# Miniprotein binders against Probable 3-mercaptopyruvate sulfurtransferase (tum1), part 8

Target 1, 298 residues: Probable 3-mercaptopyruvate sulfurtransferase (tum1), of Schizosaccharomyces pombe (q9usj1)
Amino acid sequence: MFSVGKKISFILPIKGVLQKLKDNAQKTVLLDATWYLPTDTKNGKKEYLESRLPGAQYFDIDEAKDHKNPLPHMLPPADEFASYVGKLGIDRNTNVIIYDRKGFFSSPRVFWTFKVFGHEHVFLFPNAFNAWKTEGLELETGEPRTPKPVVYEGAKLNKDLVASFDDIVKVIESPDAAGVHIVDARAHERFLGNVPESRPGLASGHIPTSINIPFTETTAAGITAPKPEEDLEKVFSSHGLTDKSVPIITSCGSGVTASVLFAALKECGFKDVRVYDESWSGYGKRANEDSSLLATGP

## First folded at step 22 (miniprotein)

Design j7 (from j3 with Y17F)
Fold by OpenDDE base, last read:
Structure j7 (fold): chain B 298 residues (1-298), chain A 81 residues (1-81)
Amino acid sequence: as target 1 above (298 residues)
Amino acid sequence: SPEEVEKYIIMAKWIFFLAREYLEEGKYDRALQMVNLALKYAHRAHELSKKYGHTDLAEEAKRLIEEIEKLLQEIEDAMQS
């Protein structure tokens, strides 16, 4: 009886975080990935400077992006990623534990980013602040530490985790042949096209053949944590996602909440999950110019 | 519980590590804050271990306290220089 070794979950409870700190404190980096929507008055970096998990560094998704691309939050080039995380004291062998202040909102995007560039030792710590407090642990305030820069080697974009516009087009053109499910993480009303997009020049609606699973259906109230695996299975099955081998592409508004779905799907054992990095910020522009790319309604 | 004791030991060690990092950076005030927090956790671990009769953990906590106190002295010396 081959003990199906419990795949060590990349989602860690506080006990798991403590275990990592116990086993390899010097090679562990707590990474604050707190990010808010541009419409929000809150600022992740500012909050990080105010309080953080002890020793945490800050990963700014607005900085660690392709600055040559006008779209929000496009993946940086591999060398830029390497340079960015190297300055945070992260190398290929570093255990990276990612959290955010909401609990499970922006941290999955950073998690996905690390996975894209082939980082193996990366984890998510949902509801980090609350978990920390509940355990009677103190947060750090004041000036954060300045890590010694290190060299991050071997950063290479894994295309198997990133869907392009061309990949989307292939699905639209041959839905049956592709056998790929496109899952939109946006709010239902946005998916239907019943509300205008906040950004100018974007069509209202969704990618043809896509299904809508608002990312909030996969999280606890307040986006504090992913739902338990059992509940996630129910959510995905209710949307016809039962075969773990079927390729899935997630999309959202700007690529952030699509990563929440990515994490949730991976938690449920889906083998082939890609994030459409452009998401609606890119796709909606294209659809605005070409109506054949746009669907409305359910 | 032993788990609770272990938690504070782990945290004491982690914070102790950070205190050293701050010291190396010349951030003496931060180092001092961290070392005091490390001591707090280590003492908590020691107290709980004694309370629950965990002799091995108590010894570990005691050793850790001694190590942290040594660092505290180093920080204080550095601040006076």
Scores: ipSAE 0.852, ipTM 0.950, lowest interface PAE 0.5, mean pLDDT 95
Fold by OpenDDE base, look of step 22:
Structure j7 (fold): chain B 298 residues (1-298), chain A 81 residues (1-81)
Amino acid sequence: as target 1 above (298 residues)
Amino acid sequence: SPEEVEKYIIMAKWIFFLAREYLEEGKYDRALQMVNLALKYAHRAHELSKKYGHTDLAEEAKRLIEEIEKLLQEIEDAMQS
């Protein structure tokens, strides 16, 4: 009887967060990963400075990126990641608990980033602010803590969690042979190509052979939390994703909501999930120049 | 419930830890705010533990209150210097 070791869920309720704080408070860092679309008037960093979970640090996805790449939110080099998180007081042994103000929107991107660089002790805390308030706990206001810088060692990019454009091309050229599912997290109308893209120079449509699962189908009460595992299973099954061993590549507009799908799929026990980091921001430009890369409709 | 008491003990300890960090940073106002919050949680834990007859938790909460009060004195002394 292979005791399938119950994979400790990386998604924590407030009780789980409290347990982590109890077990090792000195080696636990809460990360506020609140991010808004450029079109939004809200600013995550500004909100962080106003209020946060006690002791939380801010992880800025617009800062912790490859600045040499013109595409949004591309993964930074390993050394830059290490430097960035080291300044936040995070080392290899630190328990990292990530939340965002929307509930479960941008925090999965940061979660994925930590996983990409091989961090083991990383967790998500959905609906953090509401959960905190419900438990009668207070938020922190005023000037945030300045963490003591530490050295983050051993950051190495795990390519098994990142899909490239070349990986996508391989799938579309040989869909039957590849046996890989590409899942698009964008809104259905975007997927179909029925609405114009907000960014100039991007084609409208989707990657050929891709499946559309808007990320909102995996979240509950808006975007506050992931759906329960049982409900997630139903969602994925309804889209033909039943075999947990089949490789999956997630994509979206800029790599953020693709990570929501990544987290949801991982929660359901899918073993091979990669995020296409360029997503439509990169792919849409290419498809605009080469129609063979573009599909429209269902 | 014992879990409710434990929640406040955990939070008191966490906030207490933060208070110390702020003190080390020389952020005395922030340290003072945190230490007061830590005391609030510790006292809640103590009151609830007594109300429900959790003697061990009550003793833990009491000890924690004493430790936080020591830190409070240190912060106050630092602010006067």
Scores: ipSAE 0.849, ipTM 0.949, lowest interface PAE 0.5, mean pLDDT 95

Design j8 (from j3 with L72R)
Fold by ESMFold2, fold request of step 23:
Structure j8 (fold): chain B 298 residues (1-298), chain A 81 residues (1-81)
Amino acid sequence: as target 1 above (298 residues)
Amino acid sequence: SPEEVEKYIIMAKWIFYLAREYLEEGKYDRALQMVNLALKYAHRAHELSKKYGHTDLAEEAKRLIEEIEKLRQEIEDAMQS
C-alpha cells in the first residue's frame, strides 16, 4: 500500500484514490466495471446510469469484446479496444481507476484488459462504494458526463498476459517439462465435475494437471475486497505456489474470476501470470467432445 | 486532523473540475448540482481546519470557496442565456 518513500500499489484504498486525484485530477478517469452473471436480475449499466462515483465512466465487458467470437466477453481486437476507451476520454497517459459494485469481482477483468493492451497507469479500487460512504463522500446521480473522445495510441496485445487453448494443450501434454501451474478460479464442485455447467454443451470437470483455488479464497468479506498481501501469500503457498518466477495460467468459467486471481498473484509479485481468456466456456466444449482433455475429482 | 481537512479540499477541487466539465457540455443542471457539492466540501474543510487549528489549510479552503462561488455565478449566468 503506502510506506516510507513513494510506492504505488495498483490496488488502491480510498487514500490512494484521493492521492491520484490530488496529483493528476485532469488525467484521471474513474471507471465503473460492474457486471453480473446472466442469471442475475441486476444490470451493471442500469445501476451506473442511476448512480456512480462522481465523474465515472462505464466499461461494459459485453460491449468491449470480440464480436466475431461466439465465446463470452473475449478480448476485443486492439484497434477496437483503443476506439472504445478513447470514446471514454482515456488516452495512453490517463490514470484509470477501476471499481465494481460487488467490490472485487469484475473490475480485475477490466484491469487485466488494460494491462493486456499495454496501459501503464491502471489501478483497482475495491470496496469503492462502501469506502466512499464511510468517508462521508456523496455519489453522483442524474445524467452522466459525455467526455470528449480522444485518440488512444499504441494499443498492442501483450501475448505474455494471455493464454490460448494451444498453450493449455502444451502444458497438459508435458506437465513436468512445462513447469507451468494452471489454476482454476471456479467453485470447487464445478472443478470436481460434480455439478453441470450452466451453459449447455460443456463438460463437467477441469483441465488435467490444474489446481483449484476458488477466487473467494483470495477475497475478504465475501467478494468485497482482496485479502491483504500477507494473507494472499498464505493462500497461494498453501496450494504450492511459492516460486514467484514459475509461470501461472489462471482459468475460470469465462475469464472474469480468473482475472481476480491474476490481480491477486500480481499483487504478491508473481512475475509470469497469464489469463486463459476462453476458460471453461471454450475448453469445456472441446472436453465434451474429447475425453482426453477432461479430468474430474480432486 | 489535517488529513481529514485535506480530504475535503481534494474532493472540493475534484468536484469543482467536474462542474466545469458539465458546464462545457451544456449540462447546466448537472453543473449546478456539482458546484454546490464542491462548495459543501470546501465549507466543511474550512470549518474543520478552524476547529483543529490548521491555519494554512483554512486559508486554502477560503480561497477555494471564492473560486467555486465564481464558477457557480458563471453557471447561473449561462442558464439565463
Scores: ipSAE 0.796, ipTM 0.933, lowest interface PAE 0.9, mean pLDDT 92
Fold by ESMFold2, fold request of step 23:
Order: sequence, then structure tokens, then C-alpha cells
Structure j8 (fold): chain B 298 residues (1-298), chain A 81 residues (1-81)
Amino acid sequence: as target 1 above (298 residues)
Amino acid sequence: SPEEVEKYIIMAKWIFYLAREYLEEGKYDRALQMVNLALKYAHRAHELSKKYGHTDLAEEAKRLIEEIEKLRQEIEDAMQS
């Protein structure tokens, strides 16, 4: 018997974005998720306030977080997620189209966040500013919109999309029986343990059993867009990821670039992908205090 | 070619919607800027639809121009209150 797979694309070219904007029966929100490392001279909020896609709202990864957790950008509680996005005019039925100024860097983290809390009508728009200008469309400047707050109902964390430290430990303790691939999105030298982490108190190395796919292998030059699906499949297969049914947990420094891999894997039809939200910011601290959690080298 | 006309119609309607939202927020300078942009897109759609013989789209663009001009007048009236 022949079985057919179905794939729903959540990565929209500009024609797909225009189609969503055409929807007169449903509300659409463009969401600017531009974010840079704290040490960067660029500031995502400042850039948003200077210019944006028309009507776009700003999602700040460092404001929409668990404020009781000292680790960076950890997922907020469901009720705080709901309150945050409701202030942006987003309810459960809103089409949310997410972009970032770099192209395909921080927007996948926000996409993943929406998926984690059960928002199904969420999409990514890579290379948004270039695509917009190439089509002869103008950016918006001046004071942005302040939408009327709405109530977001039914936000609930979907454990199938997030991995905990305990989930990682279970994989390490029984790697053959677990059958899970842990995939590290960090630069290769950080994975090997050849350079210190920028944050103090973190071990240099990687999670035992994990493989390294630096997230830039999945993007076009300049991190402007994901590679075409055919090229993504080659990237993943070259690292031994060919069985679309095998569980995958992505990790990185703090969960941002792990979400780039999450989006790329889902685009290629991988069925069971989770992001380890703590990533190295939490794990590396534990591994610095317990060397049984640490691997180095290839 | 019809896709180009449809792009500008979609954008004109989207920006028109945003202009109304800014007007309801009392941000009249922003509403005026947006309604003028919506009008620019609607005129572009009208000119392209006539050039390529898309008569139904040309009529749609014409009606859209009229609606956008009414909103611009409403915004200008609000600015004087």
C-alpha cells in the first residue's frame, strides 16, 4: 500500500504573506522579532521603532520570559505569554507572521514559542525587508500602532515541543534505548570545547552523544533565509539525520539558534522535534560542576 | 502581470485597514501617512490594470481609490477637531 505524506509550509515567501494579508475574515499581525546578543552594538527594539513592516508589532524575547528564572530568555508561564501577546492584539485565531531584521535568526525562536503555547496560525517570513523592498513596497516609519488589547484564551505549554534537563539526562543514561538525536546548533569550536564560553561558570564542550550542526549550515549567507528544502535535506543527511520519525532535541547557547534548527527540521518533515530551552546556559553550568555531563572533541 | 495588480490591491486594502486603525487610536499624522500610501498603491493597481486590460481589477481599484479618499477626508476632518 502506498502512503502519502502531507507537509504544511509555515515558511512563507512574500506571495504567501500577501495572501494572508488578503484575508478579510481573519485578523493578521506582522511580528518583528529582531534580537541581538547583549554585547552587540545593534538594538532590535531601537531598529523596530525606526522602521518596520507596515503595522508590525514588536515581540521582545527578553521581556516575554520567565522573570523568576535567572537563565536567559526562558519560556514564560502560559498565563504571562497570553497576557503579553494579548497586548499586541493577538488572540488564538490571529494569523501571526514573524520576521527578524537579520532574516532567519531570532524569528524562529518566537515561532517556536507560539507553537509551544498552542498557537497554530503562526508563520515565518524570512528575508522580509529585502523581499518587501524588491517588490516595491514601502516600510513604515514614525510612531508604531498601539493595538487594543485582546484576551488570549487557552495558552497551555505543549511538552511535546520542549525538552527539560531531565529529558537530556534520560538520553545520556540510555543512549541506545532512547533513540533520540541531540543536535547542537553552536559553532563547531564551542562544541569541541576549544574556546571558553562567553558567560562565566560554563563548561567548554557539549552534551554527551550530541552531534553538531552549526545553525549557519541551514541558512543562506548572512543568515538571511533558510536554505531551500532540498539543500536542508542534504545538510541533515550528511550528519546522519535521514529517518524523519526519530526524536530530535535541538540545543544551543540559550535556545535562540536551536529554534532555527527546529524550524529547518520541521520544514524537512521531521515529526518529533523539541527545543532544549535551557541549552548550554543551564546545562554548561551543571556540566562545570559534574564532569559526567560533559563531552569534548569530535 | 495580473499578479502585480493583485499585489497592489492587497497592499492598498491592508494599508487602508491600518490607516483606519491609526485613526481610531487618534494618531492622525500616522493615519494620514498610511492613507496616502494606500492611495498610492490603489492608483498603481488602477494604472497597471488598465495597461494590461484587466477590466474587473481596474474597476475594483477605482472603487478602492474612492473609499480611500473618503477615509482621507475623515482623517483630515478629525485633525481639525
Scores: ipSAE 0.795, ipTM 0.935, lowest interface PAE 0.9, mean pLDDT 91
Fold by OpenDDE base, last read:
Structure j8 (fold): chain B 298 residues (1-298), chain A 81 residues (1-81)
Amino acid sequence: as target 1 above (298 residues)
Amino acid sequence: SPEEVEKYIIMAKWIFYLAREYLEEGKYDRALQMVNLALKYAHRAHELSKKYGHTDLAEEAKRLIEEIEKLRQEIEDAMQS
């Protein structure tokens, strides 16, 4: 009797969060990963200081990045990641439950980051604020707690979860041989190249051979949560993604919404999913210099 | 439902834990706020457990209230010295 081990979902409903708090409160960290686009007037850190889930710490995507790289939101070095999360009271054995105020927008990026560095006990809590309110629970206000710094050991970048530009080039040069699907999470009009990029010096279009799945197709309205698994399967199937063993690389504008796709794909059981960290912010610059890297239209 | 009672027990314990953390940080006002919230949840759990006849949960909630009250007194004493 092969007990089909119920794949413990890394996506937790509020019941799952409560269970984690029950089982291991002292080793559980609620992590606010609220981030907004630079064009948005809202500020995640400011909002965190105003209200948060009780005891939550803040993970700042704009701080926890490679500052030596001019591209936005590139992965930090492993030691810098370790130092950053250690200051948040997170060690290798900490249950990290990540949420954001939108619901399922920026938290997947942080989730992916933890996975990249080999953290096992990391989870997503979609629609956290609404779920919290619905259950009659109160948010925390006032000065946040200051966790005691801990040492995060064993941070090592897992290359199997990160695609490089070279990886993309390999796919473009040998699409049939590679058998890799590149999935662009950007809006359809951006994918087609019908609208200019907001950042200067970037080409308009997409990576040759890539498929467009706007990340909003994988989320509920308002980006509050991922769609149910059944619906996700339909979305992915409609785009020809049926074989769970086929390698997938996700991309977007800056690596954030690509991680939404990463989470959704992983929920559906896709085994080999990587995020192209440079995304269009890096690739679009390259494509602007080399037209062979650029495709337009569907 | 028992689940609802358990929810408030879990939250009471969590908030109680946080209160202790704030106390250790010397943030007495924050600790007191958390204690009050923890008590609120614990009392809610106790009330619901009694209402629905969950004797074991009622006892747990009662014990928790007592523990949290002890911490409240400790914090208040510390704030007055």
Scores: ipSAE 0.858, ipTM 0.952, lowest interface PAE 0.5, mean pLDDT 95
Fold by ESMFold2, last read:
Structure j8 (fold): chain B 298 residues (1-298), chain A 81 residues (1-81)
Amino acid sequence: as target 1 above (298 residues)
Amino acid sequence: SPEEVEKYIIMAKWIFYLAREYLEEGKYDRALQMVNLALKYAHRAHELSKKYGHTDLAEEAKRLIEEIEKLRQEIEDAMQS
């Protein structure tokens, strides 16, 4: 008789966070990855400086980026990633637990970034502030901790987790032979091409052959937490994603919500998931100049 | 009930660790705030463990209170220098 073992998830409830702290507090870093759309009045760094989970460090996706690339939030070079996280007290063996104040929005982008550079001990803590408050635990205020910098060794980009524009072109030019699903996390009206993009110079529409799973279909209570795994399975199967071995490339506006889908797919056991880092910010510009790259409608 | 006691023990130990880190950074007011919070969690654990008869956890919490008070004294000494 087959026994299905208990799954060890990288998405931790508060009890899982407490367990990591119990096991190795000295090798655990809580990471505030709070980020808001540029049109939002809120600022993640300012909120971090006001209050945070005790001892948390801040990961700024607008600073930890490729500064030579005009596209938003592009992955930094491996050595710059290593230098950045080393200043936060994170080495290769550190347990990194990532949260954001919206619940489950920008923290998956940072989770994906760590996975891309080969960090094994990385976890997500959705709904962190509400969970902390519900357990009667206090937030930290006042001057944040300044950890001793450490050396981060062995950062190397894992190409199996990142898709390039050329990877997208290969899929759309030979969709049946490619056997790859491109999944767009953007809101449905943006996918259809019914509304303009907020960034100038971008076509309205989607990548040919792609399917639309707005990332909010994978979250509960707005964007507070991911849905439970069994409900995520239903979301993906309703969109034709049932074979866990099928390669999937996620996309969105700039790679943030595509990473929400990345995390949700990995939680469900999909084995080959990549994020298209440029997303619409890069693709939409090309599609504006070459309509053969553009699809609209359902 | 044992899980709630253990939660406060875990938190007390973690905040105690953070207090020591602030002390090493020379941020004495922050270290003092954190060590007092750690003590608050350790006392909560001790009170709950005694109330519900969790003898091993009660002894662990009591030992932790003593360690945290020693750190608080160390921080207060550093503030005087």
Scores: ipSAE 0.791, ipTM 0.932, lowest interface PAE 0.9, mean pLDDT 92
Fold by OpenDDE base, fold request of step 23:
Structure j8 (fold): chain B 298 residues (1-298), chain A 81 residues (1-81)
Amino acid sequence: as target 1 above (298 residues)
Amino acid sequence: SPEEVEKYIIMAKWIFYLAREYLEEGKYDRALQMVNLALKYAHRAHELSKKYGHTDLAEEAKRLIEEIEKLRQEIEDAMQS
């Protein structure tokens, strides 16, 4: 009886969260990663201050970024990441359980960030607020706790999880040789180039050879949670992604929803998945200057 | 169900832990709030365990209630001083 070792999913239901709390409450940090688009009237930090899961800390993707890079939300340097999470009471051995108020929108970006810097014990808790309420559990209000700062050791950028512009160019120049799939998480109309980009100076279209899987195809309605694994497999298969060994690079507008795809792909057992951190915010500028980098249509 | 009881025990312990953290921060009001919530969960666990005949869980819940009550008293005493 080959014990198909149930790969412990990094995506936790509430039962899984409770198990983590049971096993090691003192080394578990609930992390609110709620973020909204700049055009949205909602503010994640403000909402965090209003209500949160008990004891949760807030991870601000607008702060935990490379401030020297003009592009939005580029990965911070390793030392800055370490400093940031250390102040949240997170060290190398901390179980980090990440959620967001939408359910599965911005939390995957933070998840990917932790993975990039080599954190092993990081998890996603989809639909956290609803799950919490359904179980009859109370949210926390009032002034949040102030964690004791700790030292986060060993933060190092894992290049295997991050694609650069050069990596993209290599795929474009030799698509057959590279055997790499570039997956764009943006809306279909953006992918086609039928709508203008919200940011100035960006071309409209997509990376040549890329395929479009809007991230919403991988989530439940309202982006509350990823689709079940079986459904995800169907989605990916329908787009020609059947071989789990084939390298994949995800992209989007600014790297957030690309991370949703990252999480979904990883859930389905894809072994080699990278996020193109610049995404369209960086690529679109380049493509605007060089038409060879731009494709339109299907 | 036993699972339901366990849920509340886990939460009681978690919230109890947080209460102690707040206490260490000198946030007495927050600590007291958390203690009260922890007690709520612990009592719920105790009640459900008795209802369903889970003796071991009932005993655990009872012990937890006693432990949390002790902390509550400490906080209240500290606030009055």
Scores: ipSAE 0.859, ipTM 0.952, lowest interface PAE 0.5, mean pLDDT 95

